# Designs tried in a protein design chat: VH-VL binders against LIM domain-containing protein F (limF). Part 5

Target 1, 197 residues: LIM domain-containing protein F (limF), of Dictyostelium discoideum (Social amoeba) (q86i44)
Amino acid sequence: MSGQNILKCKKCQLEITNKIITNHNSDTFHEQCFVCKLCSTPISDPYFTDKETGDFYCAKCEVIRNDQSKPLRESLGFCSLCYKYFRQNEDILTIDLERYHIGCLKCTICKKGINNEKYYREKMTSKLSNYCCEDCFEKVDKCNGCNSMTLGQTLLAMGKNYHANCFKCFKCSEIIKPNSPYSINKQTNTPSCQKCN

## First folded at step 17 (VH-VL; from d05 with heavy chain N58Y)

Design e01
Fold by ESMFold2, fold request of step 24:
Structure e01 (fold): chain C 197 residues (1-197), chain A 118 residues (1-118), chain B 107 residues (1-107)
Amino acid sequence: as target 1 above (197 residues)
Amino acid sequence: QVQLQESGPGLVKPSETLSLTCTVSGGSISDYYWTWIRQPPGKGLEWIGRIYYSGSTYYNPSLKSRATISVDTSKNQFSLKLSSVTAADTAVYYCARADYLDYYFDYWGQGTLVTVSS
Amino acid sequence: AIQMTQSPSSLSASVGDRVTITCRASQGIDDDLNWYQQKPGKAPKLLIYAASTLQSGVPSRFAGRGSGTDFTLTISSLQPEDFATYYCLQDYDYPLTFGQGTKVEIK
């Protein structure tokens, strides 16, 4: 992390000597390497990665890849969950100004469709999320850092559940990674990272 | 294995209401479209309409004024009511399943003949 | 509604023959076309969806092709169990509509 390190592009493995682009995982890229493979536009969330090639695709181009044989649907738009076009005269579920196939957005717990405006989302990756209806949200374990649901991977720290990004040093507010050492102030019941204790 | 079975009266009098139930076994009714399709004897197939398990319906415009499809998720069943029937409504009636993304019918009931006659 | 026209209405063939059935849509429907097989007294059975994708468990002697308005179902080397009526279905737009059927009979 010091100014001594030469940053390398995760896509091409070559040195970055100009503008540095950083994604949500703190990976670094050349500006020209963090673009959609099909349309060359700069990548923004949501985006998709081909596991075999490492190529990136924007949401629009992912839909094109999914439905290449269905060009007449292009003007109808696409589902924000499965990234496939809608059909003619299809009922469209709109939640928070995003459009979905009526069966695509489901509560992860009860598997019923999300049919009202009230839902909760737990982002797992850049494209994978858990969803929870209001009733199920009231019954599930919550993160002791952010009080949101913990349906995905959790860490157990101080006898309680946390998201990986929600277990933070009390003194510096930096994330205490899983299996990293930390101290507990018994009077305040607060964690401190290795550097702050 | 998912199985669909139509049930209901095989004979209905003119002007009365045809009423059929499809019972789904070996799988859940949730997350699918449930469809009624009919075939007059010796004739082709006609799509009547469908219901999503949460209640959203769409009907063939030729039947919209007379057809009602409903679902009961607690009984794992869906039904068709067709009002004011005539001899032209005599057909084998099938229930069928379709995914909400792909509208092809992967599972069908065995069919039940409904005859409209006095 | 989108009209689906099949041809021929019927055909006679022998075991081992190659048969081709045509389905034409009254407008473009991309590849949103199914093929179903129906034997007397039975419900239809899905053979092909998305114009050319074989349903699981369907023999490879069945092949579909086409897009837009013109589609074909081909049976290579007809078998005794293939004598049936075949229907195309468009699933592009409501109401979903079937072709009139093609009866494949023993010659």
Scores: ipSAE 0.418, ipTM 0.759, lowest interface PAE 2.4, mean pLDDT 86
Fold by OpenDDE, fold request of step 24:
Structure e01 (fold): chain C 197 residues (1-197), chain A 118 residues (1-118), chain B 107 residues (1-107)
Amino acid sequence: as target 1 above (197 residues)
Amino acid sequence: QVQLQESGPGLVKPSETLSLTCTVSGGSISDYYWTWIRQPPGKGLEWIGRIYYSGSTYYNPSLKSRATISVDTSKNQFSLKLSSVTAADTAVYYCARADYLDYYFDYWGQGTLVTVSS
Amino acid sequence: AIQMTQSPSSLSASVGDRVTITCRASQGIDDDLNWYQQKPGKAPKLLIYAASTLQSGVPSRFAGRGSGTDFTLTISSLQPEDFATYYCLQDYDYPLTFGQGTKVEIK
């Protein structure tokens, strides 16, 4: 039998012959195995694993579990990322109106926790942000459009990185969407949208 | 595998400062509460204090005025200083690691005996 | 500070015996209770965290139960290597505090 790398599901230990789900740890699962234990919904990030049973829980259900198991800490609130209740006198990072355990937010580069105000944030959407610690900031690529940090969804054009909203037509300043046609001025190395070409 | 090792003088004179260092190997000092715990001979365990790798500290109120914990991430070390020691500070001193969420001590040093004597 | 009271302070048992150690907190601590085993000349070893979660590598004969203020460590069948001192630890609030310990001796 030719060395076809048989992929096994980490949950049930059986071979995966159909759709393969891969988590952030590169573990592979059957689609039906990578579901929330409480609501049976397919797992999406972020998710949590029960340390005892190995069962998966979605963020919503994790909060429910916390409510059930940690009644004395309910009034303290919970981390916006890991959804664990805070402990008394715990170190907390507050960003905008959201509270986090120190260490829960990770630097995209070094994977160490963001623990203080010395960090850089890339807002991708109203709900999605990437973070970078001060030590790693110098090592990260910058957007050729805005000269800010590029860690998330970036467009590579003309050998340079751009935020999606920062890749603009040089002539009319309109945003050139990903996979949209554009022309490059060879002399100036600037992009032009189809309308301005 | 993560290993912790205490180092420092085993003998300290009264009124002097006890200084210990814990060296962490097999892993980086990150995202954990690095903790000091002591045990007087024949007695129970006492939590001294902890430091997060970013420098956040918390001390046992019983020792707060005398204890200082510091971290050196470049050396993968954290240290304890205990000032104005007396015979009551004679103990085996342990360094330990605790998760920043769960707080339990999963890795310990072997401990080092510090005797306060003239 | 939260006070942790263990009982008994010491007990004598034989191999194969069921041993139960209790720990009481001066206030509610949810399930933020750990159990440690310490042998002479050695550092404490984590047995159980979150009141009932068995640490990896710890034999299944060890079991932790309880929530709130009352907790128990049970050794279902005492083995020769289990003769040691056991400590509970609350990690609900600072300062972290240990019980006074329970010495399990050979009968």
Scores: ipSAE 0.726, ipTM 0.896, lowest interface PAE 0.7, mean pLDDT 92
Fold by ESMFold2, last read:
Structure e01 (fold): chain C 197 residues (1-197), chain A 118 residues (1-118), chain B 107 residues (1-107)
Amino acid sequence: as target 1 above (197 residues)
Amino acid sequence: QVQLQESGPGLVKPSETLSLTCTVSGGSISDYYWTWIRQPPGKGLEWIGRIYYSGSTYYNPSLKSRATISVDTSKNQFSLKLSSVTAADTAVYYCARADYLDYYFDYWGQGTLVTVSS
Amino acid sequence: AIQMTQSPSSLSASVGDRVTITCRASQGIDDDLNWYQQKPGKAPKLLIYAASTLQSGVPSRFAGRGSGTDFTLTISSLQPEDFATYYCLQDYDYPLTFGQGTKVEIK
């Protein structure tokens, strides 16, 4: 098994000789193994895994699993974080077009709930974001490229914090990747990639 | 451990404003619904209203014109004001905590009797 | 507002008896029902939420059942400390409303 040049399904551990399905982590599956356990539709993000059984669930079926006893709430919609239905007349936090229970999204720093009026967001993945309330935003380091907060993965360059994609050559505006060589114009304190020197 | 304690005058004159404060200790006021509930002597419980710590309120329609609930996060307190009181407002007043997902009341104050009389 | 009607208004029972209290909602409320116990001079104490989920530290002799409009609280073997008034509460929609109470008296 180890060291063999064969492709195995992460769900069932058997060899894949037919169509190969690949998730966002580059895990591989049989087509019939990467489907929702309840509705059998093909899995796409976001999806959920039962750690005991290894079964996968799509977002809608995860809500059904979570709130089986609350069918009257189905028409009210569900929270995009905890995948449970809303209640009647509930305070709801809306960020972009996504809806959340008022307390489900928390400031990464102080852990208080994020409100709809004053928040700052740092997107980390398609499914994960950092959030910051106004008070904590005053205290966090900001990216010196985009002036947004730096709560996730950061690059320290020229003595300042940057998002990985915000440290750019002054001349050509291309991203200077981590550990890539660059030069500094000391009179203007600006970086240049190796092509622009 | 989280504790809630009501405070305020035990006697209020008719037509005046009843004012109570609930002090939260052993925990933060953040991320919860904070609720006032009352019980006239020898009678049942009545939900008055609640406030989310960020300021959003909802009141029992029977009291909406007279009730105001507010929160002071710096003092870890929330309060009730009930205007134009009558003898019918004589009750034990409780403060209580509810989570934002589950509205059951897991912590209650000990209650304070407020009597409305001349 | 959703009306909650409890039955009976009072009952008398002996230690060891099985007692059942009912609560009826004026409309469907899924399982959004709490049960509270209140002793004289004390604040109410949560027993059960979501119709059937026992709060931490509550003895297993307390059990809740029901969904929709009809709910019950059962005490399987009544103890002296269970002498109290019991209230149901719907937390389905605002305003939150209590039943009128059921007083349990020891014979």
Scores: ipSAE 0.417, ipTM 0.768, lowest interface PAE 2.8, mean pLDDT 87
Fold by ESMFold2, last read:
Structure e01 (fold): chain C 197 residues (1-197), chain A 118 residues (1-118), chain B 107 residues (1-107)
Amino acid sequence: as target 1 above (197 residues)
Amino acid sequence: QVQLQESGPGLVKPSETLSLTCTVSGGSISDYYWTWIRQPPGKGLEWIGRIYYSGSTYYNPSLKSRATISVDTSKNQFSLKLSSVTAADTAVYYCARADYLDYYFDYWGQGTLVTVSS
Amino acid sequence: AIQMTQSPSSLSASVGDRVTITCRASQGIDDDLNWYQQKPGKAPKLLIYAASTLQSGVPSRFAGRGSGTDFTLTISSLQPEDFATYYCLQDYDYPLTFGQGTKVEIK
C-alpha cells in the first residue's frame, strides 16, 4: 500500500536513505556529499559549483581556488586574511608571525591599512585579533573592566562600556553574560551575579 | 568618480630635476599603489615606479636611482622627482592608480609633456 | 626584467575585420597580463586584466587569451573607434614592463 519515491544524491547518484540535505534548487544530497571540496565544511549559501567536476566550494575556498590556480606563485605563500598568493617582490605586512597584503589588515574603525609600527591589537582568540591604527586609538572607548580599547561589539553595563568577558561579579569574579540579570550594591557600586544573590 | 591630473613645468634644462605632481580627486589616496609611467614621443610606455600611500616604494632599475616618488596624504597628491635629466627623459608623463591586490592601472591622468632642452 | 614582445608592430584593417595581436613574455608570468588601448593624444585605457578578464565598460568584441608566455588580444569585429595602438603589460614581477605596442590603422 505504502510506496516510496527513491531520492538520489545529486553529487554521488546513490540512494538517500537517511538525512536529506536540500539546496536552493530543491536538489537533494547526502549530508557528507554537500560539503566544500577543499575544507570539508558543510555547504551553506553562498556556495559555488565546479560545472565539470560537480564539486562544491564555500565562498572562502572559491577565492582560494581561483587565486591558487597560479602555480608559479605558490612558493611565495599567501595572505592569512584573503588567502590569495603573494606576487614577486610584493609589500608584505608581518604581524604575529602571520603574513598579509599591505592593505588587507585594516583598522576596525577607519578601514585603512595597518602599519606594522603604528597599531594596537585587541586579541579575540589565539588566532584572531581586531586591530586599530594610532589615529583611531585616540578616539576609541576603553573597557571599564580591563582599561583596554573596545573595537568589537561591547556591553553597556551600569552606564559603562565593557568587553563581553570583562563584566564580572564582584563577589565570585565569574563573567556576567550579556542580558543576564545582576544586582548592584549601591554603596560600593559593584555588580553581583544572580548566583551570589 | 576618481580623477587624476598631472601638473608641473613643461620644460626642464639638462642636468636639472624634473618635478611633477599628481592630484587625486573623487576618491581617497589611501589603500592604492600610485604610479608614474612615461612615454617618449613616438615610442612605447615605460613604468617608472610606484608608491603605496603609507610610503613603500619600488622603482624601475633602468632609472639608476634617479627617480623619487613621494606622497602627501593631506593634499591627496603624489609626486615624481627625476634628477640629472637629459634629452632622453623627454616624454609624456602619466600618473596612474593600481589596487594593492591587482596591479592593473584602472585610472590614468591625461598626461603632461615634459621637454628637456637647453 | 621580463621582456614583452608584441607582434605585429603595426597592421592595417577595415571596419568589420577580425584582428589578433600577440604578446610573448620572456619567462612564465601565469595570467598576469594586461591589455591597454591608446588613441593619439590620450592616456592608455585598460581593456583586459588577468589575461582574459574584461574591464567593466569595455565592449564584448574584445577578448584576451593565454597563460604562461603566449597571449593574444582579439577584436572580433573591428569598429571605427578601435583604430589605436595596443599595449600589453606584465604585472607578474617588478619592474612592470610593457610590450612595444601594436598600431592598428585604417586600411
Scores: ipSAE 0.042, ipTM 0.581, lowest interface PAE 6.2, mean pLDDT 84

Design e01
Fold by OpenDDE, last read:
Structure e01 (fold): chain C 197 residues (1-197), chain A 118 residues (1-118), chain B 107 residues (1-107)
Amino acid sequence: as target 1 above (197 residues)
Amino acid sequence: QVQLQESGPGLVKPSETLSLTCTVSGGSISDYYWTWIRQPPGKGLEWIGRIYYSGSTYYNPSLKSRATISVDTSKNQFSLKLSSVTAADTAVYYCARADYLDYYFDYWGQGTLVTVSS
Amino acid sequence: AIQMTQSPSSLSASVGDRVTITCRASQGIDDDLNWYQQKPGKAPKLLIYAASTLQSGVPSRFAGRGSGTDFTLTISSLQPEDFATYYCLQDYDYPLTFGQGTKVEIK
């Protein structure tokens, strides 16, 4: 049996007693704390964090910020990951018609930039940050639920790694959220959510 | 803390090739633009060129025909070769690091004087 | 190549003085402008990037302003350690180009 842990919001450092928002780094936030600084909309992937202020920006507002600060680069386009405008004659990685700053798209394992087309993307997540280079692919653990590589947010349960959305109740097939309580059937070694317990 | 250190001959004869190496310590050669900059005595700074750790290079057009920058990730070093040197190539040569997004130079070597003389 | 023109080439000032250095680009460079300080026999030191962002550890008396073609570095109150040569650098386009430098000397 796994119990519920007390979670704190990384932004305000207060306990989260209501809805828990978890980012790609497995950091937890209040719903009201994980919002765009500019439009106050709840943050979804992709999002960006101001390195100086720590403020969050949605993709749309990040583009707007870039437009306002770097108007001459508008014609050059922007990175599909960080939404910053490209510079003149900048090294650009193009993958599936999407353009990235060289080094911007990073392998989640070795943290080096993806610099060529030899990469793997996590299948069960839409997060743009879950890439793996060819060199690291064989070293990556596989999800016990879907048997694809586990990048980004993972859950360790019953001694096995799962994608967050792959750890499901055996009885009702609903996703068991990280840090949520669940029971283990000792005979079948399967998890059951609190509702099905 | 990241440190850069230039090394190489301080004297080169005209028409020969200037060769310098920058050794990076306190960090790995990774997602940065490793750059060479020079400064003739009593003059300003001149950007020579840069290399990304993956090998992508860009050279100042003024030196493109003579400059070659290379990187050795196994040694955590990158190098500059400047061919057919003249007295005009006498300068303090600096190696520096720039971020791949922000091209400012946050770390510099101490610089090494290279004199071109017969 | 983008040309960067600094003004003045040199100036004399006293401790406590307000010093302003200008840098003009031959074309628009958005905010892709850096300021460096260089002391004799030393490598340049980054002061400001993105035209106005102060590098960590740099005193608040240094301030960068400007966008487009005209940029300024201001030292609000000159300190003894501030006597040096200052350079602007554009990183808008390759080749990266420096201004000719401004030497700040003691009066």
Scores: ipSAE 0.703, ipTM 0.896, lowest interface PAE 0.7, mean pLDDT 90
Fold by ESMFold2, fold request of step 24:
Structure e01 (fold): chain C 197 residues (1-197), chain A 118 residues (1-118), chain B 107 residues (1-107)
Amino acid sequence: as target 1 above (197 residues)
Amino acid sequence: QVQLQESGPGLVKPSETLSLTCTVSGGSISDYYWTWIRQPPGKGLEWIGRIYYSGSTYYNPSLKSRATISVDTSKNQFSLKLSSVTAADTAVYYCARADYLDYYFDYWGQGTLVTVSS
Amino acid sequence: AIQMTQSPSSLSASVGDRVTITCRASQGIDDDLNWYQQKPGKAPKLLIYAASTLQSGVPSRFAGRGSGTDFTLTISSLQPEDFATYYCLQDYDYPLTFGQGTKVEIK
């Protein structure tokens, strides 16, 4: 064959005719062959290889595999963040029926562990939240659009803080992105996007 | 680097309360278990109990509820009170740090001898 | 409480000897075992955790083995600074408990 780049997958030894995945050793793989054995997600660094089978494991699933040295703890369950089994009589934080080590779930501001009784939550999606400890809550600003605390990215507009997705045109309710021009109605103190001005 | 230092009286009378403070420097009280361990002269080590940032405690049942561990975050300190002491409570008392995932003690204070005597 | 029994209670050895200390738990504790070294007048120092993981800064002549109920600490070539008392600790369940100690004396 002339002029073509013909490569073989290191995992299955068959020709790669589609997307080529290359690891840190310049080995090449099919996209479907470079996935975690346990969860099937695409491999990215860091990852782990079982010497005997050649199977790959993502960081999360390697933690689960390694806890096989602790078989007596299986019935105690495991942390939803670090994926290690709990210990006997351990302090456990439970939020929305998910279990966490007392120190694994962190305040977004100070990165200290969140406790079950004195925390504040900013729900970002149905499955993703930011958390804030009591001490850091004293210093947090509120979004002027939705009146929720601002733990993530903020936008200064009209002298006030907003979530990136909470600064909207008064007329059309479209998000006014940072660095986009807008006008202010001085009578109502409301912003209008360039399309509506 | 994290350093721990015990302080408190070296002599306590029987039936009184032993009170010790551990001062933590080079790190925050949060994110670890803070532990008291004692060693009677010429004998082995005995785990007394531990506390976490939130105030959660666990005590060795062998002390029959005489031990109380507390934390003062403003001073970066934690403390031990042991009530109704007897000569059997004479020991070197150590404070130590334990990880919340694994309970090994990576940092220890130098220890302070407390003698219970009339 | 989980009882930890060390053997021997004391031993004498020469510089360069291979020394083995054993620790037995009264029940299974997986690999939740630490080894500590204590010199007279000093606080204990962590050598090994999770039965076999060497703590940072500890010389490679120290090695831990075992799981379940039976554990060993080995010093592959004893040095003069290794004169000390050695303790195992189980961190499987509360109350945490130490072995009674093994005193290592250099001849």
Scores: ipSAE 0.208, ipTM 0.636, lowest interface PAE 4.7, mean pLDDT 84
Fold by OpenDDE, look of step 17:
Structure e01 (fold): chain C 197 residues (1-197), chain A 118 residues (1-118), chain B 107 residues (1-107)
Amino acid sequence: as target 1 above (197 residues)
Amino acid sequence: QVQLQESGPGLVKPSETLSLTCTVSGGSISDYYWTWIRQPPGKGLEWIGRIYYSGSTYYNPSLKSRATISVDTSKNQFSLKLSSVTAADTAVYYCARADYLDYYFDYWGQGTLVTVSS
Amino acid sequence: AIQMTQSPSSLSASVGDRVTITCRASQGIDDDLNWYQQKPGKAPKLLIYAASTLQSGVPSRFAGRGSGTDFTLTISSLQPEDFATYYCLQDYDYPLTFGQGTKVEIK
């Protein structure tokens, strides 16, 4: 009877009977145990562990946590990207009603800082938008669906780039989700969802 | 590895303008506060000012009226001009790199002595 | 400007000694304090930032502590190469300001 090596979660010390998460140290965790203490989201690399409590923090929350120890800065606000509090008299960039450290807001393409008024923003539903500098703007590909700038995650289909929400069935206009099956009309080079095939 | 090197005249006459250049090698002038710091002989350190690669500057109020820092990204250099110098401006001048978030100086030039004398 | 006061201005110690240097800020600066080591004829070297974070490559015998207004640099066991002048720097607000320095001399 091959002694079933019972895997235990390093955090809760209970047996893992379902999905196993393994970290870089080969420690095993329940999926629900390997989450950020602050935002409760599943942990992805890079992450941090509190040495005293053993709690996990995602990269974003770690920055916030570190700044929580800086009460003198609380009134100054924080950067919309890195979430660190601003320092007094710090260079701050204000774009679209959001504030950033001078070096935090970068062009998605060339990774240079957005430092001037000449920038372009990708249309996103999230407040955290991708930005493009003037130099890169002309070189940036456009979404075949909406003809707007593509900076973030895009779907490549039929040799063209699409925003995730812009890749739609030609017949019913419903969004075709990533990795969902679709067919291509060879004559029109348009996608059709599985329902419309 | 990033290296900083100060260059300029070691002797300046009173009332003239001190001019120094810091050349950065091993990395581009980007995403950092490029800083000037000086140290009079046998004395402590004084922060002069900084410039971001975009041109944003901040000066020590004690030197604001006389100090000008500039950056040339094409040459990977930044410079200090200090006008109307006196003997009190005799010092070793350092250029340094500071992170735009953490502000610590991780890389320094070797320093250059500038003596103000008639 | 925020004033940084170091204590003592100088001290004599022997190899193997525990050395403690204090830096006091004229106002609260959270943990926005750096420690630098300077040897004669050389540029300062970063030892500690954010009051307690050891810079990469710096020996573990160096330790920074403190928050608010009072900060300490400790060398647990002084080595021959540690005889130098040490400076604290606040980066809480502009202008950045240094302490007056502490010279660690050989006894």
Scores: ipSAE 0.671, ipTM 0.874, lowest interface PAE 0.8, mean pLDDT 91
Fold by ESMFold2, fold request of step 24:
Structure e01 (fold): chain C 197 residues (1-197), chain A 118 residues (1-118), chain B 107 residues (1-107)
Amino acid sequence: as target 1 above (197 residues)
Amino acid sequence: QVQLQESGPGLVKPSETLSLTCTVSGGSISDYYWTWIRQPPGKGLEWIGRIYYSGSTYYNPSLKSRATISVDTSKNQFSLKLSSVTAADTAVYYCARADYLDYYFDYWGQGTLVTVSS
Amino acid sequence: AIQMTQSPSSLSASVGDRVTITCRASQGIDDDLNWYQQKPGKAPKLLIYAASTLQSGVPSRFAGRGSGTDFTLTISSLQPEDFATYYCLQDYDYPLTFGQGTKVEIK
């Protein structure tokens, strides 16, 4: 196909001539290179990367790494946020059928534990998320495009906050990038990109 | 700096209720376990029970029928009530803080002696 | 309840001595063991948690070891301020339980 190029595996730096595996950052890998270091299963979210070795770990094996000195806890399960085992007879918090240490799920704004079954989440990385309790959700700036919370990096446009991917041309629906010029239809108060102006 | 301070009567009559309050200052009561521990004079330490700031409790089975721990987040306080006391309940009572993830006690109150006597 | 047995109940030692205190759990508790120091008329002070992790501000002459059922606290060179009673605590399961204490006295 015109314009094809041979991709390199991010893990081993050798060419990929067969099946290509892609992560959320658009990095490409051999199938055998994007596996858990400890159990060799194919990697899917959530997964963890050791910064020094570049090795990947699945959720279960990350718990083993975190709690190597606590083998008696294995049968008790683990927290879906911190990936550490639970203790004997501890209180756990169950939200959306996931289990958490009673205080692990915290509002990013007020830092209080989320003590109900409802929370709002903004994913930052494969393993890092921002959370917001219902009370603080009413007070946090929301994206004027999607009405979800904006705890991460935002764009200020027409005096309103947007996620970077949520400020779009009204006519063509293409994203209007930060600091890109645009026009405003003053009767409808809608933006248009340069191409549609 | 987080500080814990016990308060309450130092003398309680047999069969009555021992009532103590721990006031937390220099920090929030939120997101911690709050614990009562006692020590009879010249003897070792006994864990009484704990409360998570949201209200969940666990008591030493030896005291469960008589002990009640409560929390008042608006006052940044938690309390112990121990009913039907006897001379065996004479002890120094400590309040202490533990993290929800690691249960070691990083802050303790100074302790208050409660004597059960006629 | 998990029973914690300390040994010895008391010992007498001189400044500079190496002191070792043993704590034994009635069942396996992984590394869920704390060590506390208590001086007369004072609240206990945390020294070590997770069997071997020193609390911030605790001198390096204190060392904890062990896992499972057998744990030790070692003071490598006893100082005048180390004469106190030492308690282990298991935080593996409720009720949390202390050892009976080990009193370290000046010889």
Scores: ipSAE 0.389, ipTM 0.752, lowest interface PAE 2.8, mean pLDDT 86

